# VH-VL binders against UPF0128 protein PH1314, part 8

Target 1, 225 residues: UPF0128 protein PH1314, of Pyrococcus horikoshii (o59052)
Amino acid sequence: MIKMLEGYYIIENPGVVPAERRFRMKDLKAWGYDLHLGTIEGERAYFISKTGERHEGETYIFKGKEYHVSRTQKEIPENARLLARIIIERGNPYLEVWLEEEDVKFPLTKEDPRIILKRIWEKEKLNQLLKHVRAVGLTTDFYKDNVFTQGIPLPYEEYPPKVRRVLREVKDIHRDLTGFGRFVFQYFGEVDKMHNYRLYWTLPTLHLFDIDIANEVDKVLGMLD

## First folded at step 1 (VH-VL)

Design z1 (framework fv_zigakibart)
Fold by ESMFold2-Fast, scan of step 1:
Structure z1 (fold): chain C 225 residues (1-225), chain A 121 residues (1-121), chain B 107 residues (1-107)
Amino acid sequence: as target 1 above (225 residues)
Amino acid sequence: QVQLVQSGAEVKKPGASVKVSCKASGYTFTSYYMHWVRQAPGQGLEWMGYINPSGGSTKYNEKFKGKATMTSDTSASTAYMELSSLRSDDTAVYYCARDYYDSSGYEFDYWGQGTTVTVSS
Amino acid sequence: DIVMTQSPSTLSASVGDRVTITCKASQSISSWVAWYQQKPGKAPKLLISDASSLESGVPSRFSGSGSGTEFTLTISSLQPDDFATYFCQQYNSYPYTFGQGTKLEIK
């Protein structure tokens, strides 16, 4: 069971001045593997509400942007964006993502990814596929280019056109989720390649580089032609 | 520490060829693409192409196809860029640069110090 | 080819000033833009990737923003070490292309 930031909200540019932060590795069990994940330690950061009240939280700087991790979405500063909420069901993390003030609220690992893709296809909802892909937003970053060449991932240019379209969509979605996707990636990048591969597989539901899943994605896109 | 060290300055006559080297250290040479970029005197930067040292595949800017040839030697962790049939407008500083498009968290862009190639009669 | 146009070509400023350099792409490139600093006789140094991601070791006074076709590099409080030429680069499509450069010089 992975106990990450359950119940926490990820807020981009919260308008707080961050304290120094440090990362500490902790042991976690996931899908039969012993994995190490980074956790953040340091002075607690605060955001100030419109009423002037101080609210405790953690604030991190990642690639020039501020990210606040909070147990509540209440009293978010005016210049901040609510990106995602982390939920955990049955040992697996899921994302609840805000898209144009509409949330996507479904478990990402509730079912086999192939069944989830088939259900999206059967319901003829391209937007649901895009929302699902947005919710997994780490996939492209973990598998792009030469990072994993163990018979599954290929250089971007070598994927079939339909798969490349989905990878471009996932990459664009990852831009929208920069605060969560890039931030979480920084943690997992400190684990060795084998542990990173297995952890990345556990975190997102949809793995477009597994040939079975890529074939299901191609099938979904083909049916929408 | 990642370093890219290039060969020294060259002065060539028109019609000659020149081969510039870029020796990489501090990382796994075959895990990153190597790009070549030139800068003519007083001008901006111009992308020439890249080589993937894992397998030797290349991609050229159309402007440099047939003019530049990119190769690599994995045992020496060295990339090469050869220019043929030199003309005066090939006078420039030539840089090698490591691809920062890396999902492993190595989002560093490292450049060689540059090699000045002067073509004069 | 995607043409990257920078403005201004030359910018004169004083230490402590806030300066902004703009880069415009001839077509949409999402956020696939990098910014480089180049000092005379030296290789370019990466400052910003993915339009807004500050590279490790680069001072926090540097920031990038933008998406689509218009991008900006801002230096919030100019230091003596910041007088240099700045280039934007797109890596959305091959061939990769650079802006013509902005020379930042002392008033």
Scores: ipSAE 0.000, ipTM 0.403, lowest interface PAE 19.6, mean pLDDT 59

Design z2 (from z1 with heavy chain N61A E62Q Y100E S103F S104W G105S Y106G E107Y, light chain K24R V33L; framework fv_zigakibart)
Fold by ESMFold2-Fast, scan of step 1:
Structure z2 (fold): chain C 225 residues (1-225), chain A 121 residues (1-121), chain B 107 residues (1-107)
Amino acid sequence: as target 1 above (225 residues)
Amino acid sequence: QVQLVQSGAEVKKPGASVKVSCKASGYTFTSYYMHWVRQAPGQGLEWMGYINPSGGSTKYAQKFKGKATMTSDTSASTAYMELSSLRSDDTAVYYCARDEYDFWSGYFDYWGQGTTVTVSS
Amino acid sequence: DIVMTQSPSTLSASVGDRVTITCRASQSISSWLAWYQQKPGKAPKLLISDASSLESGVPSRFSGSGSGTEFTLTISSLQPDDFATYFCQQYNSYPYTFGQGTKLEIK
């Protein structure tokens, strides 16, 4: 169906974006495109946008279907609620999810990352991790700083032995508590206040419109439904 | 280079126990989980569980709880898997396999060569 | 437990053929799936992780695709060294489970 947003027109194109119009996420970022996830009119959406420029002919996937944004004033629709973004760090794609107390207005499933984090924290695993993660400099404020290089986890081998032990236990607990995939808890600053909370998921492919990416996006966004 | 070397073939009678070893080299033994997987003749691969050599914590598949015991010797860089109360349906090749255990893995990048355990009367 | 079903159980092919092996999960596993190659008398060897990520040193003729509940392993041009049994494995949740295997044999 056709939808009109202030400053935007969305035309539904049945099906998925054709392969010849797909872009690798790494290439899109190199070309000045940003990848954002959110909602439009309460429904989940996956965006591509060119930073600083008006978009014509760009598309996004919403519930497995292609939507063409035919007229925009900004790189992201103003009535979109951003929930996450795709970041590329050292050539690898990650899904970064923003989770704050104000997000309680969205219905949260029992597998919500906040509940999982609280379970881990109650077992004191995350508290030990926070002490050691701060020692290696991972306390960046993601909202105010460059998120593409700061606050991304170190390779496992580069953590101190105590941190690696806690990471193994946290990973095991996380695997046991959730069937919706694996997460990395990157910004651990104010976990007890649920402020500046960031979760990262690895993405298995660099192709923007591959079914793997759509399924990872749907899995993460589905936790908020 | 990473290498996992397992103990030799075993032939056991029903009701006996068997202990299989897996010696690791080429990496820091306590930094990676060690999993055990078996392969019965004519069947697929079956995950049994893992041991974290750092601290000795274990996790078992339900079928192997109370039947398999996983241990490790950090000074020898060796993992062990002991099966008790052997039955004929425990006849299989038993593999140790390493979980790379950065945040991105859940698959097995290195495997031992396998230990054949035959349970016969 | 998540049940992994492979098809076909046996596949006969010739050198140079394009072959496809499928793996189906009893519930969604997103992209948390690995493919292994096993030759007679040897341990499995990791080919592909995260459904589509080719392991270092594995020939480019191997590729993986799929997500959710349906996955495929493709060999674009079969070589003599590729005759083996192939297994898929999910690592979305414990216990980890494997498919029954697909035996690729010479025609």
Scores: ipSAE 0.000, ipTM 0.431, lowest interface PAE 14.3, mean pLDDT 64

Design z3 (from z2 with heavy chain D99G E100D D102G F103D W104Y S105E G106E; framework fv_zigakibart)
Fold by ESMFold2-Fast, scan of step 1:
Structure z3 (fold): chain C 225 residues (1-225), chain A 121 residues (1-121), chain B 107 residues (1-107)
Amino acid sequence: as target 1 above (225 residues)
Amino acid sequence: QVQLVQSGAEVKKPGASVKVSCKASGYTFTSYYMHWVRQAPGQGLEWMGYINPSGGSTKYAQKFKGKATMTSDTSASTAYMELSSLRSDDTAVYYCARGDYGDYEEYFDYWGQGTTVTVSS
Amino acid sequence: DIVMTQSPSTLSASVGDRVTITCRASQSISSWLAWYQQKPGKAPKLLISDASSLESGVPSRFSGSGSGTEFTLTISSLQPDDFATYFCQQYNSYPYTFGQGTKLEIK
């Protein structure tokens, strides 16, 4: 039911990046050359392969600026989808990107959706999410058997500290939003979208590359007022 | 609702051991790391280490390796910190503090009231 | 170990003043910094996490800024309840370390 991801990128402290841009793997390579300027400040760029191996990024100089890019030599399928976000913390951007095929299944919770709705509405951060913020949710297999995403095995302790924090926050939001989204999509007839997509979420320090899914989720959530 | 309640003050002689308790309530005890921080009279804060109540794993600052022992009782929602071979410079207020969401890289969102340990001859 | 240095060590100010406390890290800690307030005889209280995120229930006159190695805590209009000792803490790397503290005293 769960499809393997093609690849994963993490770029930490690369400097400044365009905030509201949708990216592809080809765009990420271009981003390292043309779209941002950056230096690594205490952290290195890397990407995680399908085998779970961690590979160091490369540094490029283009038009007098230093760019840090993590990449793979693998050919990008024409119909591959990027699931991505930018984390911006007081001017220090972080980029998290992974490839995913269409028709990936979300694990659905068997907990009563009304209990999940109550928890979402009671939390101030989640209330802000429902009004103004976009989110990225991942399947629960994300944290099983030391896998970062479906099919990428890496011990949790081996991730950089900032990435581990983002993973924990995404896991908590995914737990709450998966059940809520399932209830909302079932109620409004959008069931298939919950089975085939990751939910995207942006906190004040995070930014979404792909807005389409976040906007769709926000629309459906907004219908429950 | 979240509360961390620590055991009472202790007076010990040099060479003795002391065991401080921290009883948690108002949240799921195993979902958060419990850290220990001390403060000598009129001085700053010093991180000692943490325990993950879910796995029992611990991490100690180098100075406290072999001197402090952190344990927990999940059924009682209580964390413990035992300090051995006490010296006069171990005189301090000892705090337990909750690491947010069980991530040891987190800040401390709730603190116990502190336990004063005095080491005197 | 990452050494955290605060300045000033002691600050005298009057109600209504704008005060700024600085915290410097011996190496980059990104935004992995918290600020705590401690009143005499009491445990520290979290004010700000991730350099700039205000804790729920903390007055809006408190703000934090900075990244990398230089951080500041600002109180825009000092109130009587704000006279206390303030500590910064890094949680980027083990061991976690605190600044030496800044004591804010009534002038």
Scores: ipSAE 0.000, ipTM 0.417, lowest interface PAE 15.6, mean pLDDT 60

Design z4 (from z2 with heavy chain D99E E100D D102Y F103G W104S S105G G106S F108L; framework fv_zigakibart)
Fold by ESMFold2-Fast, scan of step 1:
Structure z4 (fold): chain C 225 residues (1-225), chain A 121 residues (1-121), chain B 107 residues (1-107)
Amino acid sequence: as target 1 above (225 residues)
Amino acid sequence: QVQLVQSGAEVKKPGASVKVSCKASGYTFTSYYMHWVRQAPGQGLEWMGYINPSGGSTKYAQKFKGKATMTSDTSASTAYMELSSLRSDDTAVYYCAREDYYGSGSYLDYWGQGTTVTVSS
Amino acid sequence: DIVMTQSPSTLSASVGDRVTITCRASQSISSWLAWYQQKPGKAPKLLISDASSLESGVPSRFSGSGSGTEFTLTISSLQPDDFATYFCQQYNSYPYTFGQGTKLEIK
């Protein structure tokens, strides 16, 4: 009856934002996604899934709350917005995060995650991003053989077994961003810069970060050691 | 060198069960999912499901729920697939195949040689 | 389930020819597509993953392209060793599904 909602993008009670931060139905369709209308705790919410999936009448659990899907939408609401995206400039991927006060843009490829996160942390005081990167094993521990100086991630088969298990467990979430690189969504609950954003990270794969996922990964890695 | 070596051909009567094995070598067995795919004579490939050897969690295609059972033995680096209540249309070559996850993809990079299962009489 | 349809079902060609095989998905699968080669009596062999990434050890005459619902496998200059059956496979969602296969025969 009730299913856990994974690998989907939810827009809850979006306010009016500048046009450059909004998305259009033709963009979603071109990226292979459908927009659905539903409710969470009695309030309207929008849900994005892969094209062709049927969700009408389903109920999902997301962040401890029930989300009820009413119907697939033909049009994107005027006030819907994306909260972050991945963009490609001159062949290099970047993550752009749209915060209330400003946008933050940083490279996703061939850089030490700690350097990237330090830039965000210095600008926005976002200390918890360091915990998220550590939890998924994207640390300097994997750059011992001069890989760090080259800025090149290890091939998947060369990561330790525990790290590969974590990468596999989140793979379904990463599939949604391959080739598109422009989706994030707002979490339900209190507005908190760390809790309300999912951050997508490529090194060499996309990783979805949030506090609940980071805590779960930390526990799993501790058990595997 | 990665290798997947499967058990030999089986001939079974309708209503019987068959258990196919797939022995892995050349990599860390518990770090990769193992999938099962079958191919009826002269037909295409049909995905049956997978097992995660690290915990024994499984996922089956709807058609094989209650029909196939996937298990693994980590000490022997061997995956198993058992089919119950065999029918003539279960006659096929059964393959095990390793799932490689690299970045944003999941694909079947190494395959066993196949086990022919014939259901007759 | 996502239905994968290949065309043509059978293709006759000569050594040195440029050959194109098409695979269509019933719904968008992004770039989550692999191509396999199968010779009679043998297991399938991975050729291309993520629609266009050539597997190590596969000759450079093989290439893949496409995204969304339409994908193409191309062999730029056919060799005798290339006569086989080719399958596409989506791994965007479970259950994983394969195309029906394209048999490449000598003319």
Scores: ipSAE 0.000, ipTM 0.419, lowest interface PAE 16.8, mean pLDDT 65

Design z5 (from z2 with heavy chain E100L D102S F103Y W104G S105Y G106D Y107A Y110I; framework fv_zigakibart)
Fold by ESMFold2-Fast, scan of step 1:
Structure z5 (fold): chain C 225 residues (1-225), chain A 121 residues (1-121), chain B 107 residues (1-107)
Amino acid sequence: as target 1 above (225 residues)
Amino acid sequence: QVQLVQSGAEVKKPGASVKVSCKASGYTFTSYYMHWVRQAPGQGLEWMGYINPSGGSTKYAQKFKGKATMTSDTSASTAYMELSSLRSDDTAVYYCARDLYSYGYDAFDIWGQGTTVTVSS
Amino acid sequence: DIVMTQSPSTLSASVGDRVTITCRASQSISSWLAWYQQKPGKAPKLLISDASSLESGVPSRFSGSGSGTEFTLTISSLQPDDFATYFCQQYNSYPYTFGQGTKLEIK
């Protein structure tokens, strides 16, 4: 396994990943991203794709700069070498590395694959949040109604109708998070005449991360408007 | 339970086109890439390309670019492979095969029974 | 393209024999290799994926090993149902490529 510190993955031992240690993605509803090393006009370049698929908006790294692809699957050279695969198993990513140490060295600079893979993870997390926010109409109506609350939990029947609707919709959408994680809205009552929520991001490891709902909604509003 | 069933044998004249079908059952069609593999008489296996039924994206081996066109119909759970401008050297058995895992880069765990295409003058 | 070369092209053996088939890649493919069995008039059947992972329903007499450029398929005690053609396939990079096949015949 790869452990993430301050947003960086520690690549434990590139070179050999036995087949027995890999997830069977078909059974786990997992997906992943591939990092390939190839060349552009004879120069070293990194290519990032969803496992087997590139689509518009995917990227490659060339001379330390990020470039976006305009067509699916065009930018990966036929003889590109698979360096690493990030497997996202129900919101709990891990990275498998197939580097042969004598053939490839990771630069610990702009082209560091650990930084690239961390960025892919964060982008996917944000995309899942955007999907939830759009589906439940949280960005516009949420702010207009001052539905942020904190404090003592209430029995479900005592929550305002709009809050109950949002809780039901978010719960239903959680089933469709494609394994990346689950959001749990927790209502904390009223503070200073505002209804306060906390958005918790849960991973399959049963870890709960406190996500400031106001901060995340503000970020998402900036992207949706 | 999981199976791929292909259309029947075809005999075509040079210059014609042929469209081979591959109907999937027993699994979620859009969750797995569908690959096409060719086998000429007495020869080995040759990868032609794949289609991702979830978005319709395709990738072709260089030899088959401009010759083969892969499409899919998600409502019918059916993949198609069309060959244009047929020549005698297109005579082969054509197989569809499912990617073992979602999103490619895997072996083929389920295969269609094959469709024989014969091109004769 | 990665070239896959199998040896031998033809192998004669008797029931009960231990047989080995070798597959060589022209460049490293890590462990991204599959083995298939094909009987006359039939589609190929997946036996082993990821160089050594036996597919469900495949008899335990089949095993695979290797990494990088050299791979081996072994049948520990040959049965009558095993006389077929065997193919290796790399899926490390596109285009996917197959070995030329090894025909296993009755001695």
Scores: ipSAE 0.000, ipTM 0.415, lowest interface PAE 18.5, mean pLDDT 63

Design z6 (from z2 with heavy chain E100S Y101G D102W F103E W104L S105P G106E; framework fv_zigakibart)
Fold by ESMFold2-Fast, scan of step 1:
Formats: sequence, C-alpha cells, structure tokens
Structure z6 (fold): chain C 225 residues (1-225), chain A 121 residues (1-121), chain B 107 residues (1-107)
Amino acid sequence: as target 1 above (225 residues)
Amino acid sequence: QVQLVQSGAEVKKPGASVKVSCKASGYTFTSYYMHWVRQAPGQGLEWMGYINPSGGSTKYAQKFKGKATMTSDTSASTAYMELSSLRSDDTAVYYCARDSGWELPEYFDYWGQGTTVTVSS
Amino acid sequence: DIVMTQSPSTLSASVGDRVTITCRASQSISSWLAWYQQKPGKAPKLLISDASSLESGVPSRFSGSGSGTEFTLTISSLQPDDFATYFCQQYNSYPYTFGQGTKLEIK
C-alpha cells in the first residue's frame, strides 16, 4: 500500500548522470515526467511505491529495494528538478505532478500504485497528457483509442531511426521478458547497462514500470552480442 | 579531459593473433559504449562493432563475427580488440572510439590515436 | 548494408573558397549522419552530428545539411587548416557505414 505523505518530493536524480556525457534536449524531453539516470537504488524515487515499511526517514522499501524520497526543499540540490509532490487537500491525498506547461493533481488512495495510475489515466484530464511532448516520448507507439495502449503503430520503415533500431533489439528481448516489460523499449531505446541510464515508465506506459522488470531488462541486455 | 590511449604498432605473420588495447581516462569508463573502427592504408573507415563496458555485451559487424573479439577490463578502464587468424588484408590502423549516444549508440565523439597492425610474411 | 557514396573523391580548392562535399545513402537514413575530418597520420575528429548539428569547438564556417539520402558538408571560407580528408557516417542502422572519403587539397 502506498504511504500518503504530504510534503514529499519526487525528483529527477541529476547526481547519477555523468557530467561529461552530452545529452540532446529532444532526448531528455521525450523521457516523460520523471527521469532517473542510474541504479534502481538511486538516491531519489521515481514514484512512491507500495510501502512495506518506512524506516530511516525518507527511505521506502519496495520488493526489498530502498528508495529515497526528499521531504523538504532544503534537502534537494539546487540543480535538481522538482517533478512531483504529495499534498493533502480537504483530507484527501493528491499527487501533484509538475509538467513544463501544466501542473496536474491526481487523487491518491491506499491502493497499489498501478491501480491508482489506471484510475487516474481513465480521467479525461489525462488524455491531454498523451499529446504532451514528454508523455509521447521517442515513439509513436501510443494507441489513440485506448490510453493504456502504446501509440499509433506505424509501418516499421516510418519509425525514426533510433526507434527502428530499438524495435529490432526489442524483438529478441520480448521472448525473455514476462508481464508488462514488452513495451519498455518502445519509448526510450536501448537500456544502457552501465546503470547510468535506464528505461522508466511514463504516464503513457504506467502499467509497464516495475523494478523487477527493469532489472530483468538490464539482465537480458547483458546477454546480447 | 577525455583521452583514449591505444597500444603501440604490431607486426604479425599470417595466421597469428593480435590484441589491441585502448585505455580510457577523463570520464566514467562504464557509462559509454566503445566502438572499434579500422582503416586500411589509403582507404576509408570500416566499423567493426562495439562493446558495452558495463556488462561486456558486444555487437559485431557480420564480417567480424568469429574474427574479432571485444573485451573490457573495468578496473583498468581498458577496452581490448583481438583479431585471430590474421591475413594480409587485416593490415590497417585500428581505432577505438567512444560512443556519443545516451540511450542508443550513435556517432563517435572521441577517438584513440590508432594502432597500426601490419600482417606480412 | 547501407552504402554511403561521397563525391568528389578529391577536391582541389584555394584558401577563401566555398567548398561543398556530397554524401549519398543507398536508402533513407533520415538525419542520422555525422561528418568527420581526418588529417594525415591522425585519428578522425567529429565535426557535425545529426546531419546539421555543429560539434562544440568546431569553427562556424563548417555547416551540414540534408536529410533522407542526400547530404552536404559546406566550408564557407576555406582556411589552411581545413585541407584534410572528410568522411560521412550513417548511424541509422547496423552495421554503421562510412563514405569512402573526400580529400580536400590545395589547388
């Protein structure tokens, strides 16, 4: 169950990004609301997970892994981007997500994060986010008639070159992944096993992010030639 | 600053093997793919493949499958490329080059100085 | 494999000239093309990526254009330091392939 925590901040983790690696702005914008670059045990949480227990302040345990959630502005590096926070309004908890042009509030409940995200996605307001540059990402694999399904499929040759390369690699990975992992690569390309870059779910793929799936993807990529 | 320093020139007989090294400095070695490119005397550049130093995963051009072996030593920040069963047409300058790409391999932003391999009888 | 063809193979020019080098792909590569400069006895140096994005530290007289199958590298006012061999490279698909090179030499 998700712990309802007013004042917590979910932030992009700039500390795991190698300073010397050059990034293109279009690639960064395509990654969606929240971008973590590095290990699963990175200093910042992508989202607040199921809480088996909270111990040592802002640390959460989810499936045996620890996530750090910054509680106050004073504890966040000045170069870190604030992407979301938890607020309580009239006794009800909300996740407020900060997008480039719009802040969006999502009601939270004491349910599995995947169930909450599904309910949030069903709201009309989230249909606007599918058209946001950050939500659409590097791929056109989002279905227009179902907000939980990825993009509008294009003939293979019409995908951008980076996406076509990823789709070729993903063909092999799909054979070894279970559950929701099959679409992870359609947004961001190849996962960098150096643990400085990895795929993360976005609102268009909210059912696909799973720490175990991310680990499985990293494991499978280690076996490729 | 980023530097890639390669091992010295090699002269080999046909049928021998050669192992070229590429020592990286000035950046996090495991955060970038490393490519190998060769250039025969007076000719153009030929892509051989890449290695991901983090996990050791590799991708080879078809011509170099079973011919080249790419490895890395993360503790030494060094990438290696070994060619087996050398022939005269393997005479070339061999370059290591760092991948610029973030999520996918792309173009090459830094290059080693090159290692000349001469195969003669 | 995608075949990259450069023209001309050799180009003679004088300091101050505007020169253009062409690179053609055997099939569409969108904008996934880089240009490199190589001086005798030295490793290649990245000049331009994504067909038109100038690398930091590269003089503004260099520019790239094109998409799909036809690309050009332009040097607007040739300097003595620019006499070198130039290579295009596609990174649209594996295996990565290079053009055969254009040698820019003094007239």
Scores: ipSAE 0.000, ipTM 0.425, lowest interface PAE 17.1, mean pLDDT 61

